# Ledger of designs, part 45: VH-VL binders against f9vpa4r286to426

Target 1, 141 residues: f9vpa4r286to426
Amino acid sequence: VIEEIKNAERVIVIGAGTSYHAGLYFSIELNRLGINSLPVIASEYYNVRSKKGDLVFAISQSGETIDVLQGIRMMRNSGAKIISLTNVIESAIARESDYKIYMRAGPEIGVAATKTFTTQLASILFILSVLKKENLKKMEK
Below, E stands for the ipSAE of ESMFold2; O stands for the ipSAE of OpenDDE; V2 stands for 0.75 times the mean of E and O plus 0.25 times the DockQ between their complexes.

## First folded at step 21 (VH-VL; framework fv_zimberelimab)

Design e7 (at its last look DockQ between E and O 0.08; V2 from the best seeds 0.00; counts 0 for: pae E 7.9 > 2, placed apart)
Fold by ESMFold2, look of step 21:
Structure e7 (fold): chain C 141 residues (1-141), chain A 123 residues (1-123), chain B 110 residues (1-110)
Amino acid sequence: as target 1 above (141 residues)
Amino acid sequence: QLQLQESGPGLVKPSETLTLTCTVSGGSISSGSYYWVWIRQPPGKGLEWIGSIYYSDSTYYNPSLKSRVTVSVDTSKNQFSLKLNSVAATDTALYYCARGYTYESYRPWFDYWGQGTLVTVSS
Amino acid sequence: QSALTQPASVSGSPGQSITISCTGTSSDVGGSNYVSWYQQHPGKAPELMIYEVSNRPSGVSDRFSGSKSGNTASLTISGLQAEDEADYYCSSYTSSSTWVFGGGTKLTVL
């Protein structure tokens, strides 16, 4: 999944409510790392034209957020690849994604009912930390 | 405004399939903002969640019932249904349908309930 | 059976405060902020009284309050009234995307 983020022409980050705010943070930090990123409020998904080379990062703890689901369907139909960040295996958003990240997938009895923003942010910070370390190694090489 | 009403047979024989329907009035079942659930209460006992269905047709079931249960939606009739296969006397209960909210934030609690329908399983 | 433990009954006099406990594990009550309480009068459907441990829906009296400590959630009813006589159920949403309920507590107003 890290390689997909690094190689995407643009990372579109889509979420609703609390997930949008976590996604906004992620998008800001991606841009600071030199990765082109656009944060999208899920209900406004029609305002975004996606294309081949775009990667859509969809955030939904339940995996059933309707505006996120509708947004990834449209963007996938326009050629984008979809990564989902959810905590429900076999949810609609996870099933319709090319790549899946589960927020607390191990153990399978993880805390799906915990405050979603904190868990989403922790997952995002981990992804960012890996990206930062890979960038540092690339520069030194 | 919103009302949920269960309907179905009051008496079912062992090993048959129980089918219950919940009719939604004063609101739309096809709204992406809500999810729909079935809950039962054996006589004199506590509540047991059976299963849930979302706008996407995603379903989630109580593991103890998973192999026997199906929940479905019929948007044209504004209804959702429960099928419970191979019923036994232990499936005798008051069956409720209910609603939860899932749009901007997931609300894993039920704000509207039907009145309940008693189903007795006996020979 | 019920995953959450509640006392079978509790009683109080009009005007008193009472507390109903709901004990689970770290994988439900202890690890979840999605603890809810339902009131059920005889012959009627349950009604949501408390959600997210301590929040009241609109129209629910502020005499009802909720809290949680460790693996135990509590419903407190102050200023008991005759119409508070009912069954009370706690519920938690688990990390396995399932709901569990307590066995229920019958509140008797003396």
Scores: ipSAE 0.025, ipTM 0.636, lowest interface PAE 7.9, mean pLDDT 83
Fold by OpenDDE, look of step 21:
Structure e7 (fold): chain C 141 residues (1-141), chain A 123 residues (1-123), chain B 110 residues (1-110)
Amino acid sequence: as target 1 above (141 residues)
Amino acid sequence: QLQLQESGPGLVKPSETLTLTCTVSGGSISSGSYYWVWIRQPPGKGLEWIGSIYYSDSTYYNPSLKSRVTVSVDTSKNQFSLKLNSVAATDTALYYCARGYTYESYRPWFDYWGQGTLVTVSS
Amino acid sequence: QSALTQPASVSGSPGQSITISCTGTSSDVGGSNYVSWYQQHPGKAPELMIYEVSNRPSGVSDRFSGSKSGNTASLTISGLQAEDEADYYCSSYTSSSTWVFGGGTKLTVL
């Protein structure tokens, strides 16, 4: 996962609702690390043109969000690799991803996702911490 | 096509436990996109949400019934069940099982319903 | 949990448009867009007609539409037909993560 992110020409972070907001944060932090990243609202996936070399990071609590699923399918068909962050094991989005990351937050019932958003951020922060560590190692060489 | 069917006793005595089962066909109860719900309707009255369950055994109950209600899932049989303890005449109702949708969060509408089963509480 | 407020009954002639109101509070109808409507014919299970205030499931007639203003949601049925005679229930998600139904409205087609 980390190597894919590091080697990607561009990281497209796609999500809907609260997951999109988590994606926004992730995208901002990636860009701060010098990694070209674009956040995408899932409902507007058709406005994004992906290609080979792109990496799609899909965030969906249920792993069943239709716009996210349709988005990753379109982007995959263009040659992009897919990493998913989902709360449900073996969900539709997870099954169609090259790499699968699972959060273990349990089901979210609130109108505004709280615990799942927190776990999304925790997962993202963990990924970012690893990326930063790798960058430091590179600087030491 | 998805079908839900309620089953259980049509008559229960006061203070006893009501047990109902919903059999799901044409779809898996283990789908991550859906949760499963019990709703009841007293004769000539409106609808009341009882409780819901996700296939991972996460349950949610109406606060007014929480102390008496248990919802469970049997994935091997593609069924989910309702237990209502200490029943009274006020629990007489048509009981429905239904499916709810979820993606970013639980969406609180129900797109598929069973035909309902009448349960009468009487001595 | 208190029910949402609906008129007990409404009536209309064939071809007319009728509206059914559903009034709640800022903790339910006014607090989210998770408002749904159900149609129930005598002796039948409820059928989902509208979800998220104004969306129609597949197979539902475009004669049915939904809207919301403040703490009141509305179901409008245009081109009223005899088959529309039924009970209608609104529902809304609450701030307490529960689901509440309206008391129901009996629609009579004259």
Scores: ipSAE 0.030, ipTM 0.641, lowest interface PAE 4.4, mean pLDDT 91
ESMFold2 (binder alone), look of step 21: mean pLDDT 89; pTM 0.904

Design e8 (at its last look DockQ between E and O 0.26; V2 from the best seeds 0.00; counts 0 for: pae O 4.5 > 2)
Fold by OpenDDE, look of step 21:
Structure e8 (fold): chain C 141 residues (1-141), chain A 123 residues (1-123), chain B 110 residues (1-110)
Amino acid sequence: as target 1 above (141 residues)
Amino acid sequence: QLQLQESGPGLVKPSETLTLTCTVSGGSISSGSYYWVWIRQPPGKGLEWIGSIYYSGSTYYNPSLKSRVTVSVDTSKNQFSLKLNSVAATDTALYYCARGYTYDEYRPWFDYWGQGTLVTVSS
Amino acid sequence: QSALTQPASVSGSPGQSITISCTGTSSDVGGANFVSWYQQHPGKAPELMIYEVSNRPSGVSDRFSGSKSGNTASLTISGLQAEDEADYYCSSYTSSSTWVFGGGTKLTVL
């Protein structure tokens, strides 16, 4: 996962609702690390043109968000690789991803996704910490 | 208008496999806005959720039935099916297929129901 | 999985208002506003009457209303009519990503 992010020409972070906001944060932090990243609202996936070399980071609590699923399918068809962050194991989005990350937040039964949002951020922060560590290693060489 | 219709054998012997099919008409089963559900009701008793399936093949099962239940979908036929293995008398029930709503989450209500099909388990 | 708790039966006279309770836990009814109610007449399939605790689908009479307090959801039928005689079931989503039904309540119109 980390190597894919590092080697991607562009990281497209896609999500809906609260997941989009988590993705927005992730995208901002990636850009701060010098990694080209574009946040995408899932409902607007059709406005994004992806290609080989692109990496799609899909965030969905349920793993069944229709716009996210349709988006990753379209982008995958263009040659993009797919990494998913979901709460539900073996969800549609997870199964259609090249790499699967699970939040392990337990089921979300609230309309407001508070638990899953915090776990999304925790997962994102962990990924970012690893990326930063890798960058530091490069600087030491 | 959307219609759901259950079909399958009305009689199954103990230890055999119960197979039912729900045919959807008036709408596509491949719509991402919905998921498809099996529910049963023993005679004179309450409703029991069996399992759910999304058109992509994602499934959810009642834990009490999970080891015996398989739900599948055939988008080309606009159908989804239920298989229940090792049936016993307690599996005698009216079996319903229904539609649920989903977007970012599975919504816990079913707005369209089939008329149900009675399956009797008897030797 | 365990069913939600409903009274086995309730009764009322025409024109009265009756309430059916549905009690669960913080892992289902109390966990979110995902309670639904179904009406089932003899020999018929269930019909969705209330979703998300208090919303009515199109075509459902405004005599039917829903509410929730704590781990208990309630279906209220005002202006009781003879045709309201049926079985009523509540349902909820669970923290285990499953669906659960109540045991059902038989409503008799006297």
Scores: ipSAE 0.047, ipTM 0.650, lowest interface PAE 4.5, mean pLDDT 90
Fold by ESMFold2, look of step 21:
Structure e8 (fold): chain C 141 residues (1-141), chain A 123 residues (1-123), chain B 110 residues (1-110)
Amino acid sequence: as target 1 above (141 residues)
Amino acid sequence: QLQLQESGPGLVKPSETLTLTCTVSGGSISSGSYYWVWIRQPPGKGLEWIGSIYYSGSTYYNPSLKSRVTVSVDTSKNQFSLKLNSVAATDTALYYCARGYTYDEYRPWFDYWGQGTLVTVSS
Amino acid sequence: QSALTQPASVSGSPGQSITISCTGTSSDVGGANFVSWYQQHPGKAPELMIYEVSNRPSGVSDRFSGSKSGNTASLTISGLQAEDEADYYCSSYTSSSTWVFGGGTKLTVL
């Protein structure tokens, strides 16, 4: 999943309500790392033109947020690849994504999930920490 | 004004299949922000969540009932339905349909309920 | 995940305050999970009294309040009145898009 984020021409981050705000933070941090990113309010998905080379990062704890589901369907039909961040295995959004990240990891510490904004942020921070580590390795060379 | 109304048989024989329908009026079942829920209450007992169905067609069921339960939606009739197979006396209950909200995952409650319909399982 | 535990009954005199507990686990009540409370008078459908742990929907008296600490949610009714005599249920939304209810508490106003 990290490699897909690094190689995407643009990372479109889509979420509704509180998930949008988590996505906004992710998008800001991706841009700070030099990864082109656009945050999208899910209800406005129809205003976004996507294309092959785009990667869509969809955030929905339930995996059933309808505006997110409709958005990823449209963007996938335009050639984008879909990564989902959800807390429900086999939800609609997870089933319709190319790559799946689950916030709940059973008894494991770290990204073990609840239904809150904080859990979404923890998952996002973990992804960002891996991306930042890759940047530091390149700088050491 | 949104209203939910349960309908179906009041009496079902053991080992047969119970089918109930919830008719939604004053709003659209296919709006996409909502999920639709079946909840039951055996006489003198508490509430038990049976299952729910989302706009996507995704269904989620109480694990204790999952092997016997199907929830479905018919958007053309603005209805959703419960099918419970192989009923027994312990399935005698007042059955409610209800609405939940999915747009914001952090608001998980049932804001509209039907009046309930009593189903008795008896020979 | 365990069913939510409520006392089978509580009682109080008019004007008193009472508290109904709802105990679960970190997977249903604890952490950032939300809890809702429902009041059910005999022969009536349940009515939402508290959502998101502590919020009251419009039309619900400020005598009803909710809170949560650890894996226990609480419904408090102050200024107890005869009309408060009913069954009360807590419910939580789990991370798997499922719901669990407490066993219910019969409140008797003496």
Scores: ipSAE 0.227, ipTM 0.683, lowest interface PAE 4.5, mean pLDDT 83
ESMFold2 (binder alone), look of step 21: mean pLDDT 88; pTM 0.904

## First folded at step 22 (VH-VL; framework fv_zimberelimab)

Design i1 (at its last look DockQ between E and O 0.44; V2 from the best seeds 0.00; counts 0 for: pae E 8.0 > 2)
Fold by ESMFold2, look of step 22:
Structure i1 (fold): chain C 141 residues (1-141), chain A 123 residues (1-123), chain B 110 residues (1-110)
Amino acid sequence: as target 1 above (141 residues)
Amino acid sequence: QLQLQESGPGLVKPSETLTLTCTVSGGSISSGSYYWVWIRQPPGKGLEWIGSIYYSGSTYYNPSLKSRVTVSVDTSKNQFSLKLNSVAATDTALYYCARGYEYDEYRPWFDYWGQGTLVTVSS
Amino acid sequence: QSALTQPASVSGSPGQSITISCTGTSSDVGGSNYVSWYQQHPGKAPELMIYEVSNRPSGVSDRFSGSKSGNTASLTISGLQAEDEADYYCSSYTSSSTWVFGGGTKLTVL
């Protein structure tokens, strides 16, 4: 999934509640790495124009957050590819994603749980650490 | 007006499987903004969440019951169902179906309930 | 999934205010903003009266109010009316993503 992030024209990060805040951190760090990124609060998905070449990074612990699901549907219809970060295999958001990242936490219906945020952040930090290693290799050349 | 109605047997023998159905009327079970829930109340005790199901078919279960419980949906009949395997006297309870709502954030309360159906486990 | 403690019954006369308590622990009621109250008339479905501790759904009379202090949530009904006679249930959704419920309180209007 790292190659998809590196090759995307823009990484749109969508989430609701605490997932939005985790996504905001991800988007800020992506921009610091030179990867164009836009954080989106899920309830505002209809205000965002997506296109072919965009990558949507959808964050939902339950994989059933309706505004996230509706957002990725709209953006996929406009040509974007979807990566999901969820904790539930076979959830709706995971099933409708092109690429799937799963957290190790158990099923959770609420997104306000502190356990959920920690797991989301850990997954995001791992992705960022791999991207940072790629940048160091590029600079040495 | 949305209504939920439980149906199924009132008496079940120990070790058998309990099957209950919730019929949804005045609304669609197929909406992705709602989740559908089974809850029970044993005599003299509080309520216990059994499991939930989304339109998508995604299911979530109380860990204490997960090994014995299955929740399913039949969108063509606008119904969802509970199966509880290997019942015992401790499964005697008033069983409710209910609806929850998720819009931009999870809302962990139930805005529509059935009237409940009493299930007694007795030989 | 410990049951929350509610009184088994409460009574009051028309026009009075009554309060139904719902006591848990710091891990459920004390630590949660997701406390809800449900009203159930005999032979009828439960109805959501209060969510998120103190919020009323549209169509619920402002005679119904909710609060919590420490590990105890409260439902208060002012201006008691005969139609308020029903069973009342509290619930809490915990930070561990489980529901904890009360056993119910029968309200009798004298």
Scores: ipSAE 0.012, ipTM 0.526, lowest interface PAE 8.0, mean pLDDT 82
Fold by OpenDDE, look of step 22:
Structure i1 (fold): chain C 141 residues (1-141), chain A 123 residues (1-123), chain B 110 residues (1-110)
Amino acid sequence: as target 1 above (141 residues)
Amino acid sequence: QLQLQESGPGLVKPSETLTLTCTVSGGSISSGSYYWVWIRQPPGKGLEWIGSIYYSGSTYYNPSLKSRVTVSVDTSKNQFSLKLNSVAATDTALYYCARGYEYDEYRPWFDYWGQGTLVTVSS
Amino acid sequence: QSALTQPASVSGSPGQSITISCTGTSSDVGGSNYVSWYQQHPGKAPELMIYEVSNRPSGVSDRFSGSKSGNTASLTISGLQAEDEADYYCSSYTSSSTWVFGGGTKLTVL
């Protein structure tokens, strides 16, 4: 996952609702690290033109968000690799991803996805921490 | 108008496998806005959720039945099915298929139901 | 999985208002707004009457309303009519990603 992010020409972070906001944060942080990243609202996936070399980071609690699923399918067809962050094992989005990350937040039954949002951020922060560490190592060489 | 219709044998022997199929008409099963559900009701008793399936194949099961239940979907036929293994008399019930509503997150209420099919487990 | 708790029966006269309670736990009724109510006439399939605690599907009479307080959801039927005589079931999504039903309430219109 980390290598894919590092080697990507662009990281497209896609999500809906609360997940989009998590993705927005992730995208911002990636750009701060010098990694070209674009946040995408899932319902607007059709406005994004992806290509080989792109990496799609899909965030969906249920893993069944239709716009996210349609988005990753479109982007995959253009040659992009797919990493998903979901809360449901073997969800549709997970199954159609090259790499699967499960946030392990347990069931989310509230309208306000506070628990899953927190776990999404935790996962994102973890990824970012690893990326930062690797960047530091490069600087030391 | 969306319609759901259960089909399968009305009689199953103990220890055998109960198989039911729900045929959906008037709408596509391949929609991300919905999932499909099996619910049963023993005679004179209440409702019990059995399992759910998304058109993509993602499934959820009642923990009390999980070890014996398999729900599957056939998008080409616009159907989804229920298999219940090792049936006993307690599995005698009216079995319903239904549509669950999902939009941006899980919203597990059931807005359309089949008429139900009675399955009796008897030797 | 334990069923939600409903009164076995309630009764009312035409024109009256009655309320059916559905009591669960913080892991189901109290834990989400995914509470629904179903009406079932004898020999018929259940019909969705209320979803998300208080929302009515299209075609459902405005005489039916839903509310929730703590771990207890309530279905209120105003202006009771003979046709309202049926079994009523509450249901709720659970923290374990399951769906649970109440035991059902038989409503008799006197």
Scores: ipSAE 0.025, ipTM 0.635, lowest interface PAE 5.2, mean pLDDT 90
ESMFold2 (binder alone), look of step 22: mean pLDDT 88; pTM 0.898

Design i2 (at its last fold request DockQ between E and O 0.17; V2 from the best seeds 0.00; counts 0 for: pae O 2.6 > 2, placed apart)
Fold by ESMFold2, fold request of step 24:
Structure i2 (fold): chain C 141 residues (1-141), chain A 123 residues (1-123), chain B 110 residues (1-110)
Amino acid sequence: as target 1 above (141 residues)
Amino acid sequence: QLQLQESGPGLVKPSETLTLTCTVSGGSISSGSYYWVWIRQPPGKGLEWIGSIYYSGSTYYNPSLKSRVTVSVDTSKNQFSLKLNSVAATDTALYYCARGYQYDEYRPWFDYWGQGTLVTVSS
Amino acid sequence: QSALTQPASVSGSPGQSITISCTGTSSDVGGSNYVSWYQQHPGKAPELMIYEVSNRPSGVSDRFSGSKSGNTASLTISGLQAEDEADYYCSSYTSSSTWVFGGGTKLTVL
């Protein structure tokens, strides 16, 4: 998943409500790392024209958020690849994604998470930390 | 006010198919923010989740029942239905329909329940 | 056998506190905060008392509280009242996209 993010021409991050806000943070930090990123409110997916070379990072706890599902279908049909971040194995969004990240599928990131929002943020922070470490290794060479 | 009401036969013969319908009033089954479930309670025993249906068309079933269960929605009637094939005496239970929320956050708990309808499987 | 283990019964006197346990596995109670508790009076549908381990829906008395440690969730009822006499079920949403319930606990108010 890290390599796909680094190689994408643009990372479109789509989510609804609290997932959108987690995605907005992710997009801002991706741009700070030099990775072109666009945050998208799921219900406004029609306003975004995607193309081959785009990577869509879809955030949906249930994996059934209809606006997210419709958005990734449209963008995939235009040539984008899809990464999903969900809590539910074999959900519609996960099944229609090229790459799948499940919250709690990997190790706990070491936050005291009692709510699902903190699990989303922890997953995002972990991805960002790996991207930052890979970037530092390149600069040392 | 949102209200869920189960309906269907009170008596079903062994090996036949049980069909139950949940009628939703005071809300829309096709709102996209909610998912709909069937749960049962055998006499004197605990609760058992049967299956769920989402606005996307996704269905999830209890693995112990999956081979016999179908859940479906009829948007035009604001209803969703349970079909349980090849019933046996062990399928005698109080059957409930219920609702959960899932739009921006996933709430895998049920905030509204129907009254329940008793189904007896007996020859 | 129910997937989640609860004591069959508990009892307490008015004004006391009691705790009902619910033990599962790392794939359900231990694997997420998707743990809930339902109260069921005789002849009535279950009612949601606690969601996400410790949250109360609007209208549920603050006498009801929830917690979790490892694979075990707990429901605590303080200031017992006669109306609290009911069956109590814990529930968990599993990593396999299923719901599991405890076998239920009958609370008797002495």
Scores: ipSAE 0.468, ipTM 0.782, lowest interface PAE 2.4, mean pLDDT 86
Fold by OpenDDE, fold request of step 24:
Structure i2 (fold): chain C 141 residues (1-141), chain A 123 residues (1-123), chain B 110 residues (1-110)
Amino acid sequence: as target 1 above (141 residues)
Amino acid sequence: QLQLQESGPGLVKPSETLTLTCTVSGGSISSGSYYWVWIRQPPGKGLEWIGSIYYSGSTYYNPSLKSRVTVSVDTSKNQFSLKLNSVAATDTALYYCARGYQYDEYRPWFDYWGQGTLVTVSS
Amino acid sequence: QSALTQPASVSGSPGQSITISCTGTSSDVGGSNYVSWYQQHPGKAPELMIYEVSNRPSGVSDRFSGSKSGNTASLTISGLQAEDEADYYCSSYTSSSTWVFGGGTKLTVL
């Protein structure tokens, strides 16, 4: 996963609603690390033109978000690789991803996806921490 | 208080196009937390989902109606609309607009409904 | 898609508990926890009573409860009252990215 992110020409972070906000944060942080990243709200996936070399990081609690699923399918058809971050194991999005990351947040209950968002951020922060460490190693060389 | 109200002709001739508009008040259609739906109910029958739309214009349609249905949104007017082409008697129904939740995905429950508008297809 | 399966009618006496079933498939009811229930009185719009299988919106009586087992969701109404007489519909998300309703159940309070 880390190598894919590092080697990607562009990281497209796609999500809907709360997951989009998590993705937005992730994208911002990636750019701060010098990794070209584009946050995409899932409902507007059709506005994105992806290509081989792109990496799609799909965020969906249920792993069944229809806009995200349609988005990654479109982007995959263009040659992009797919990494998913989902809460539900073996969800549709997960199954259609090259790499699967699972949150262990348990089922989300309620209207507000607070638990989901926090676990998404935790996962994202972990990934970012690893990326930062890798960057530091490069700077030392 | 959020309110939805359907408007349009109560009578449509067969083969013509049914056009309805839902006016939303007390809240913005442009909120990313919600999506908007059309649901119909033939007299004495059950509920049928017609289509859904997000403020971005992303739509989803009932496969049985997809070829005839168009849902659109006008954020400037805080409205969304339904067009159903080539109507037949079987399209006679009470048509509802409603609000759904979209926090992470489209969630299939609707907390606010319009009062519904009856559309009769008759020659 | 075909509607979720509900009994056409159920009945009960005041004070009793009744249960309405909603049977689908692994692609809808069994595939997610996005099952909702609606109450509809004659001449009125449906009202959301249960969402996500067992959650009640604010303002909904605690006499209404929901559960799910396998491909079947259930709405239970305890302490049945005359005002509970209405049509009840279940709903679910589908793996085909659609929304589906049950056929509806007419509840009669005897």
Scores: ipSAE 0.179, ipTM 0.754, lowest interface PAE 2.6, mean pLDDT 91
ESMFold2, look of step 22: ipSAE 0.432; ipTM 0.765
ESMFold2 (binder alone), look of step 22: mean pLDDT 88; pTM 0.904
OpenDDE, look of step 22: ipSAE 0.082; ipTM 0.722
ESMFold2, fold request of step 24: ipSAE 0.380, 0.314; ipTM 0.734, 0.749
ESMFold2 (binder alone), fold request of step 24: mean pLDDT 88, 89, 88; pTM 0.898, 0.901, 0.903
OpenDDE, fold request of step 24: ipSAE 0.071, 0.041; ipTM 0.700, 0.645

